# VHH binders against Uncharacterized protein MJ0448, part 18

Target 1, 256 residues: Uncharacterized protein MJ0448, of Methanocaldococcus jannaschii (q57890)
Amino acid sequence: MIKILVDNTAYKKFFAQHGFSALIEINNKRILFDAGQNSITLRENLRLFNEKEGFDYIVLSHGHYDHCDGLKYVIENDLINGKVIAHKDAFLDKYAGNRYIGIDEEIKEYLLKKADLEIIEEPYKIDKDIIVSGYVPREYEYEMEEFQCIKDGKRVKDEVNDDMFLIAKGILITGCSHSGIINVVEYGKKLSEIKGVLGGFHLVGVSDNYLNRIVDYFKSQDFWIMPMHCTGFKALTKLSQLNNFVYGHVGKIIGI
Key: E = the ipSAE of ESMFold2; O = the ipSAE of OpenDDE; V2 = 0.75 times the mean of E and O plus 0.25 times the DockQ between their complexes.

## First folded at step 11 (VHH; framework vhh_7pa5_2)

Design q1 (from p1 with Y103H; at its last look DockQ between E and O 0.91; V2 from the best seeds 0.00; counts 0 for: pae E 2.2 > 2)
Fold by OpenDDE, look of step 11:
Structure q1 (fold): chain B 256 residues (1-256), chain A 120 residues (1-120)
Amino acid sequence: as target 1 above (256 residues)
Amino acid sequence: QVQLVESGGGMVQPGGSLRLSCAASGFEFDDYRMSWVRRAPGKGPEWVSTISWSGGSTSYADSVEGRFTISRDNAKNTLYLQMNSLKPEDTALYYCARDETWHESGFDYWGQGTQVTVSS
C-alpha cells in the first residue's frame, strides 16, 4: 500500500505543509519516498498513521528542501535501516534567485558521510515490482522556472537532472516532476506498465497553453491520476474535470 | 500561539553596526527555516536573508551580501542578524519571519518588527 505522509493538502486532523512524502509498503519492504519540508509534519502524520518502524529504503526525488529536510526526524530517531537512494546532483547547492532551496547542510553531511548512500543515474531496481527511474530523459517540451546551482565552484543554470520518480506495482510516484510530467510518465511507461500516477506535477505558474496540453495529454490516458503538492490550484481545478482524476491528500491510502 | 519578537534596532551612523535578535516561542523553532525581511519607507517588503533549520545553510539578498550575517541558536529559540557597514538605504523596519514557501516568498508568521535607522 501507499500512504501519503506529506502534501499541501491534508484530510481531517492530518498535518499539511508545502512538500511531499509517501510511504510505500510492498513485498515486506518499507520505502520512504521523500520526507517533506521539516520534521514536525512528517512526525505527526506518521504518528497519526500509527507508523512506528524504520525504513528499508529512502528515495529522494530531488535535492530541494521541501522534499528532504524532513529527514531530520528520520535521522534523529535512527529510522534508516537500509539504503538512501539519490541522484548525485541532489547534493548540489541549489537556488531560486538568491534564496537557497537545497538540502540543509547538516542533512547533506549525514547522508554523504554516514548513511548507506546509493547514487544512481540509471534505473535502479529494488525488486521485481519496484524501480527508481534515475535521470529522466527530456524528450518532450516542458515549462520550468529558472533555478541555479553551484557546480564545479560556479553558479550555473540548474536543469534539475536529479529529478527522479519511483514505480511500485505500476503506480508511478513523482515528487515534483521538474523534468516535465509528460517526460516523467512517458519514461515511466518504458520501465513498467502504468496503472496510476501520483505526486507533484509542478504546474504552478505555467502558461495556459502548456496547461491545456497537459490536460489533453491526461485526457487520452487510461490510467488514473492523483496530482498533489506543487501541481497548483489552477491546474488541479482543470485536471479534476477529467474522468480519471482522483483526489489526493495527506491521509490517503492507495492499495497496490 | 506562535510568537516572534524582534529587538536590537536603533539609530547608527553610516558604516556602523547593529545586531538584531528575534525571540521565537509557541512552536518547534528548530524545525523551521527562518528569514529576515525589511520594509523601507514607501517601499514594499524586501527579503533580506534566510537560514535553514540547522543553521548550516544561509542565503542573502544582493544588497546585503558580504555585510550581513544571519545565524541562529536553536537551544535559545533565537534568530540573529549581524549588520555591518550599514548604509542609509538599509533604513527600514526589520521583521523576523517563519519561512513556509520560497516559491511565493511566503512567510506564515511575522514579528512586530524592529526599527533600524542609518543616518549621519
Scores: ipSAE 0.891, ipTM 0.942, lowest interface PAE 0.5, mean pLDDT 95
Fold by ESMFold2, look of step 11:
Structure q1 (fold): chain B 256 residues (1-256), chain A 120 residues (1-120)
Amino acid sequence: as target 1 above (256 residues)
Amino acid sequence: QVQLVESGGGMVQPGGSLRLSCAASGFEFDDYRMSWVRRAPGKGPEWVSTISWSGGSTSYADSVEGRFTISRDNAKNTLYLQMNSLKPEDTALYYCARDETWHESGFDYWGQGTQVTVSS
């Protein structure tokens, strides 16, 4: 099953936060996909789900603080039972404008020096039913927020090559889709049959033309969508009109 | 209740230094990113600097880079801004803010501010 642990919207007793995290449990494996922004929110929502055990895998969708810095809780409580999976660029110093938005240095140091870190670029199978995408090819035009990173001591444009998703039994889970949500889904189709897509579609601030293209794309699909986190209110109002829309929030449980 | 209280402002001559402090209470300070934001007379808010929860990652607006240093003491629940080589353009009300997201309107709690005036 899949439990939404962190999102900008929460249901009933759960806590909302800017960020994303999901727990996937199948085949006796516990996988944490992203960890949200801070220790408090992840800790409290796990407690409310009565989830107390550690994780066999941790997957980082990309190296932004609102997806990774909840790992403070996980690290401090010795909840990493196995591998941490990430793209190498997740660990770059990352910026939106001049603002630092990357992983906190203490967490980064732990992951690079202490964790059983699996750096990937190509698709990685955790299990016959679970695959992590690795780098997402940018085959389709998309709009992306302007990001920067530090490479070789220089500030350069960040294409967020570390953006990746996970598929569990046909359910595609994405953090922010910084590679473009159509690129995410189309690459996912090459890796697995897709039954549903959940997570951040990063449609906040996009042009009307691009948003209309996204709406048309999903209208023609036979899988459900549950856009959350960085998708944006304007995009949600349009996507919620589709037959295949599912309302997403912290507290949601998806059976698989 | 979340509370942020700035102090350390005052009048200083160009080229001088000031150190601002922000006392935080009512929340787990060491779990949050923190920022300094300033408002010059007749202008809107201007982001100055951000520090990660551990203090290990910092960033600055172009206008203050190299002159200002953000820091935090998590044991004392205190945020600092060391301001060196001050210019008349730095004159503003300086706020301590809890950082939620980098998108517009992304600070969820603010202090009352402390005035910094740079003049001869």
Scores: ipSAE 0.635, ipTM 0.865, lowest interface PAE 2.2, mean pLDDT 94
ESMFold2 (binder alone), look of step 11: mean pLDDT 82; pTM 0.824

Design q2 (from p1 with T101K; at its last look DockQ between E and O 0.87; V2 from the best seeds 0.00; counts 0 for: pae E 11.1 > 2)
Fold by OpenDDE, look of step 11:
Structure q2 (fold): chain B 256 residues (1-256), chain A 120 residues (1-120)
Amino acid sequence: as target 1 above (256 residues)
Amino acid sequence: QVQLVESGGGMVQPGGSLRLSCAASGFEFDDYRMSWVRRAPGKGPEWVSTISWSGGSTSYADSVEGRFTISRDNAKNTLYLQMNSLKPEDTALYYCARDEKWYESGFDYWGQGTQVTVSS
């Protein structure tokens, strides 16, 4: 099953914040996909789900703080039992304008020096039913706000090459879809049969033309969608009109 | 209840220095990014600086880079802003703010502010 742990929207007693995290339990494995923005939301929602055990795998979708800095709780409470999977670029210093939006340096240090860290660029199979994407090819046009990162001591444009997703038994889980949601899904189809897509679609601030293109794309698909996190209210409103749309929020449980 | 109380403001001459403090209470201080924001007379709020929960990561507006230093003491639930080489254009009411997200109204709580005046 999949439990939504962190999202911008929460159901009743659960806590919400800007960020994303999901717990995936399958084949006797516990996988934490992202960790949200801070400790309190992740901690409280785990408590509310009555989750007490650590994680066999931690998968980071990309190196932004609203997906990673919640690892503070995981690290401080020794809940990492196995591997941390990330792209190498997740550890770059990242900026939106002049504001730092990368992973906290203390977390970076722990992951790089103390964790069992698996750096990937190609698809990585955890088992027969679970695969992490690696780099997502950019075959289709997409819109994204401008980011910067430090590479080789220089501030350059950040294409967010560290953007990754996970597929568990045909359910595609994406953190923010900086690669473009169409690129994410089409690449996912090459890796596995897709029955559903959930997570951040990153459609905040996009043009109406692009949004309509995305709506038309999903209208023609035979899988269900559960847009969350950075999808945005405008996009959610339009996507909710589709017959394959499912509402997502913290507290949601999806069977797999 | 969440409380943020700024202090340390005052009047200084150009080139002078001030150190602002923000006392936080009513929440787990070390779970949040914190920021300084200022409002000059007749102008809208301007972001000044942000620091991660651990203090390990910081960022600054171009206008204050190299002159201001943000820091925090999580054991004391206190945020700081060291301001050096102050200029008249730094005159403003300075707020500490709890940082929830970096776009679209990223601050969910503000203090009452402390006045900084730089004048000859």
Scores: ipSAE 0.598, ipTM 0.841, lowest interface PAE 1.0, mean pLDDT 94
Fold by ESMFold2, look of step 11:
Structure q2 (fold): chain B 256 residues (1-256), chain A 120 residues (1-120)
Amino acid sequence: as target 1 above (256 residues)
Amino acid sequence: QVQLVESGGGMVQPGGSLRLSCAASGFEFDDYRMSWVRRAPGKGPEWVSTISWSGGSTSYADSVEGRFTISRDNAKNTLYLQMNSLKPEDTALYYCARDEKWYESGFDYWGQGTQVTVSS
């Protein structure tokens, strides 16, 4: 089962926020994929789902605050029962212009110093049905928002090499796809057969030409898509016209 | 319910200092990033500074970096902006904002603002 815990849109009694989080329950494992941006929204949506137990794995799709800072709730309530999986670049100080957009420093310090942190670069199997991608190769042209980070004491362009996705029984879950959604899906196909793709496609602010290429790409695919979070309204209006589109929101439950 | 009340504005000479405060209530203050935003006469809103929920991470607009310091006291539910070396171009209505919608460039709650006037 996959439950959408945090997204920019919510159904009925659930709370929306800018961010992403999903709960995956399979094979007696509870996996939290991202945590949204604050503890209140994550806490209340978990309560509304009647989810009270901790997590055997936490997977960070990348090191942006709207995916990680909800971990404040998880940490303060001792809900980490096992490993936290991330790429090492998730912990860089990250910026959009002069605005800090990385993980809160106290959360970062906890993860680096006290958590059972598994740093990965290559595909990582949680079990036979669950794969975390690691670094996503950038084989296809894509448009990306301009980000910066501090690396070795210097302010440099951030390629977001920490962008990762998870596949659970053929369902690909992505945070923001900062490596480009076609790169995400094509790499995912090398790791597993794909039955569906959900999460942020990061198409806010992209050119019309690029957006049309994305629409054409998904039009030819035999799996469903559930674009959410950073995909953006303009992109959603175009993608929603595809026959394989599924509307996503907080409160959605996907069977696996 | 959610309430943000700014104070500490006033008139000051160039080169002077002011300390702005924002009293927060009606929400878990230490769960949120907080920002200062200002609106100069005849201009649109300008982001000034952001601070993480713990206070461990801060960021500033180029125009104020080195002169302004954002801080917070989570025990008192209060956000601060220390403004030093003030210039006439800092004249603006200053707002305390709850910074929840980073990606959409949105702030979900704003105060009524406190006026800062820098004039010789």
Scores: ipSAE 0.000, ipTM 0.457, lowest interface PAE 11.1, mean pLDDT 91
ESMFold2 (binder alone), look of step 11: mean pLDDT 82; pTM 0.826

Design q3 (from p1 with W53Y; at its last look DockQ between E and O 0.91; V2 from the best seeds 0.00; counts 0 for: pae E 2.9 > 2)
Fold by ESMFold2, look of step 11:
Structure q3 (fold): chain B 256 residues (1-256), chain A 120 residues (1-120)
Amino acid sequence: as target 1 above (256 residues)
Amino acid sequence: QVQLVESGGGMVQPGGSLRLSCAASGFEFDDYRMSWVRRAPGKGPEWVSTISYSGGSTSYADSVEGRFTISRDNAKNTLYLQMNSLKPEDTALYYCARDETWYESGFDYWGQGTQVTVSS
């Protein structure tokens, strides 16, 4: 079972916020994939789902605040029962232009110094049905927003090498797909059969030519798609024309 | 009811200093990133500075870096902007804003502003 906990769109009683989070509950494991951007939204949506238990794993799709800073709630309420999985670059100081967009320093300090942190670069199996991708190879051309980070005291281009996804029983879950959504899906196919793809496709602000290529790509696929978060309204109007489109929002539950 | 009330503006000569305050109410202040935004005469809004919810991460526009300092006191629900070495180009209405996202018009609440005027 997969529950959408944070997204830019919410159904009925749930709260919307810029960010992403999903709860995955399969094979007696509770996995939190991202945490949104703040404590109150994550807390209230969990309460509305009647979810009170802690998490066996936390997976960070990448080190941006709108995916990680909701961990304030999780940390303050002692809800981490096991490992936190991330790429090492998730903890870099990250910028869009001059604006800081990385993880809050108190959360970063906790994760690096007190959490049971599992740093990965290669595919990581939580069990036979649950795989975290690690680094996503960039084999297909894609459009990427210009980001920066601090490495060895110097501001450099950030390719977001920490961008990762999770597959649970054939359902691919992505935070923002900063490695390019086609790269995400094609690498996912090398790791598992794919039945569906959900999360942020990061198509806000892309060229019309790139967007048309994405639409054509998904038109030919045999799995459903549920684009959310950073996908963008223009992209959604085109993707919603596809027979395999599913509209996603906070409150959505996917049975598997 | 979300409220953001700016204060501390005024008239100063070039090279002077001012400290702006923003009193926040109606929401859990320490869960949110906060920003200062300004609007100069004849110009559109300009992002000035952002601070993370704990206060541990700050960032500044090129035009103010090294001269302005953003800070917050979460116990008092107050955001601050210390402005030093003020220039005539800093003349603007200054707004306190709740920061939502960086890549669109990303402030979901902001106040009525406080005027800063830098002139001889």
Scores: ipSAE 0.526, ipTM 0.831, lowest interface PAE 2.9, mean pLDDT 93
Fold by OpenDDE, look of step 11:
Structure q3 (fold): chain B 256 residues (1-256), chain A 120 residues (1-120)
Amino acid sequence: as target 1 above (256 residues)
Amino acid sequence: QVQLVESGGGMVQPGGSLRLSCAASGFEFDDYRMSWVRRAPGKGPEWVSTISYSGGSTSYADSVEGRFTISRDNAKNTLYLQMNSLKPEDTALYYCARDETWYESGFDYWGQGTQVTVSS
């Protein structure tokens, strides 16, 4: 099953936060996909789900603070029982304008020096039913705001090559889809049969033309969608009109 | 309830220094990014600096980079802003703000502000 742990929208007693995290339980494995923005939301929602055990795998979709800095709770409570999977670029210092939006340095230091860290760029199979994407090819045109990162001591444009997703028994889980949601889904189709897509679609601030393109794209698909997090209110409103739309929020449980 | 109380403001001459403090209460301080924002007379709010929950990561506006230093003491639930080489252009009401988002200016709580005046 998949439990939504962190999202911008919460149901009833659950805590909402700008960020994303999901717990995947399958084949006797516990996988934490992202960790939200800070420890309190992750902690409280885990408590509310009555989740007490650690995680066999932690998968970071990309190196932004609203997906990673919740690891503070995980680290401080020794809940990492296995591997942390990330792209190498997730550890770069990242900026939106002059504002730092990368992973907290203390978390980065722990992951790099103390964790069992698995750096990947190609698809990584956890088992026969679970695969992490690695780098997502950019075959289709997409819109994304401008980011910067420090690479080789220089500030350069950040293409967010560290953007990754996970597929568990045909359910595609994406953190923010900086690669473009169409690129995410089409690459996912090459890796597995897709039954559903959930997570951040990153459609905040996009043009109307692009949004319409995305709506038309999903209208023609035979899987269900559960846009969350950075999808944005405008996009959610339009996507909610589709027959394959399912609303998501913290507290949601998806069977797999 | 969430409370943010700024202090340390005052009047200084150009080239002088001030150290602002922000006392936080009513929430788990060490779980949040914190920021300083300022409002000069006749102008809109301007972001000044942000610090991560642990203090391990900081960022600054171009206008204050190299002169201001943001820090925090999580044991004391206090945010700081060391301001050196102050300029008349730094005159403003300075706010402590709890940071939620970076791209939508998502500061969900602000203090009352502390006045900084730089004048000869």
Scores: ipSAE 0.773, ipTM 0.897, lowest interface PAE 0.7, mean pLDDT 95
ESMFold2 (binder alone), look of step 11: mean pLDDT 82; pTM 0.829

Design q4 (from p1 with T50V; at its last fold request DockQ between E and O 0.89; V2 from the best seeds 0.83)
Fold by ESMFold2, fold request of step 13:
Structure q4 (fold): chain B 256 residues (1-256), chain A 120 residues (1-120)
Amino acid sequence: as target 1 above (256 residues)
Amino acid sequence: QVQLVESGGGMVQPGGSLRLSCAASGFEFDDYRMSWVRRAPGKGPEWVSVISWSGGSTSYADSVEGRFTISRDNAKNTLYLQMNSLKPEDTALYYCARDETWYESGFDYWGQGTQVTVSS
């Protein structure tokens, strides 16, 4: 089962917030993929799903606050039963323009000093049916928002090398696809057969030409798509016209 | 009800200092990022600074970096802006805002603002 815990859109009783989080439960493993932006939203949506148990794995799709700062709840309630999986660049100080968008410093310090942190670059298998991508190769042209980070005391361009996805029984789960959604899906195909793709496609602010290319790409695919979070309303108006589109929101449950 | 109430504004000479406060109520203050935003006469809103929920991560607009310091006291549900080396260009209505996203309409709650006037 995959349960959408945090998204910008919520079904009836659930709470919406800018951010992303999904719970994956298969083969006696409970995996939290991202945690949203704060503890209240994650806590209340877990409660509404009647989910009270801790997590065997936590996977961070990348080091932005709207994916990681909900870990405040997880940490304060001792809900980490195993490993936290992330790329090393997730812990850089990250900016959009001058505005800080990285992980809260207390959460970052906990993860680096206290958690059972597994830093990865290459694909990592949690189970025979569950793989975390690691670094996503940038083989296809894509448009990316201009981010910055601090490396060696200097402000430099952030290519978001920490952007990662997870595949569970052929369902690809992505946070924001800052490596480009075509790069995400095409790399995912090298790791597993793909039956569906869900999460943030980050198509806010992209050119019309690029957006049309993305629409055409997904029109030709044999899997369903559930774009959410940072995909953006304009992109959704076009993607929702595809026969393989599935409407996503907090409260959605996907059977595996 | 979410409420944000700014205070501490006033008239100040160039080069002076001022400390703004924002009292928060009606929500779990220590669970949210907070920003200061200002609006100069006849201008649109300008983001000034942001602070993470714990207070450990901060950043500033170029125009105020090195002069302003954002801070918070989560035990008192209060956000602060220490403003040093004030310039006439800092004259504005200063708002406390709950930060939601960095793009497109990124603040979900605002206070009424407190006026800062920097003039000889």
Scores: ipSAE 0.691, ipTM 0.884, lowest interface PAE 1.9, mean pLDDT 94
Fold by OpenDDE, fold request of step 13:
Structure q4 (fold): chain B 256 residues (1-256), chain A 120 residues (1-120)
Amino acid sequence: as target 1 above (256 residues)
Amino acid sequence: QVQLVESGGGMVQPGGSLRLSCAASGFEFDDYRMSWVRRAPGKGPEWVSVISWSGGSTSYADSVEGRFTISRDNAKNTLYLQMNSLKPEDTALYYCARDETWYESGFDYWGQGTQVTVSS
């Protein structure tokens, strides 16, 4: 099953924040996909789900704080039982304009020096049913705001090459889809059969033309979608009109 | 309830220094990114600086880079802004803000602000 742990929308007793995290439990494996923005939200939502155990795998979709800094809770409570999977660029200092939006330095330090860190660029199979994408090819045009990162001591454009997703038994989980949601899904299709797509679609601030293209794209797909996090209200209003739309939020449980 | 209370503002001459403080309460301070934002009269809010929860990561607006230093003491639930080499254009109401998004308006809580006036 998949439990939504962190998202911009929460129901009932659960806590919401700008960020994303999901717990994936299949084949006797516990996988934490991202960790949200901070310790308290992840902690409380885990508690509310009555989740007490650690994680066999931690997969970071990309190196932005609202997906990673929640690892503070995981680290401080020794809940990492296995590997942390990330792209190398996740550890770069990242900026939106001049605002640092990368992973907290202490989190980076821990992951790099103390965790069993698996750096990947190619698809990484956890088992027969679980695969982490690695780098997502940018075959299709997409819209994304300009980010910056520090590379080799210089500030350069950040293409967010560290953007990754996970597929568990045909369910594609994406953090923010900086690669473009179509690129994410189409690459996912090459890796596995896709039954559903959930997570942040990163459609905030996109042009109407692009949004319409995305809507049309998903209209033609035979899998369900659960856009969350950075998808944006405007996009959600359009996507929600599709027959394959499923409303997602913290507290949601998806069977797999 | 979440509270942010700024202090340390005042009037200084150009080239002077001030150290602002923000006392946080009502939430787990060390779990949140924090920012300083300022607003000059007749202008919109301007983001000044951000600091990650541990204090290990910081950044600044170009206008204050090299002059201002953001820091925090999580044990004291306090955010700081050391302002050196102050300029008249730094005159503004300075807010402590709890950071939520990296967008300019991505703060979920603000203090009431502390006035900084730089004038000869």
Scores: ipSAE 0.928, ipTM 0.960, lowest interface PAE 0.5, mean pLDDT 96
ESMFold2, look of step 11: ipSAE 0.687; ipTM 0.881
ESMFold2 (binder alone), look of step 11: mean pLDDT 82; pTM 0.822
OpenDDE, look of step 11: ipSAE 0.909; ipTM 0.951
ESMFold2, fold request of step 13: ipSAE 0.650, 0.685; ipTM 0.870, 0.880
ESMFold2 (binder alone), fold request of step 13: mean pLDDT 82, 82, 82; pTM 0.820, 0.823, 0.820
OpenDDE, fold request of step 13: ipSAE 0.916, 0.927; ipTM 0.952, 0.961

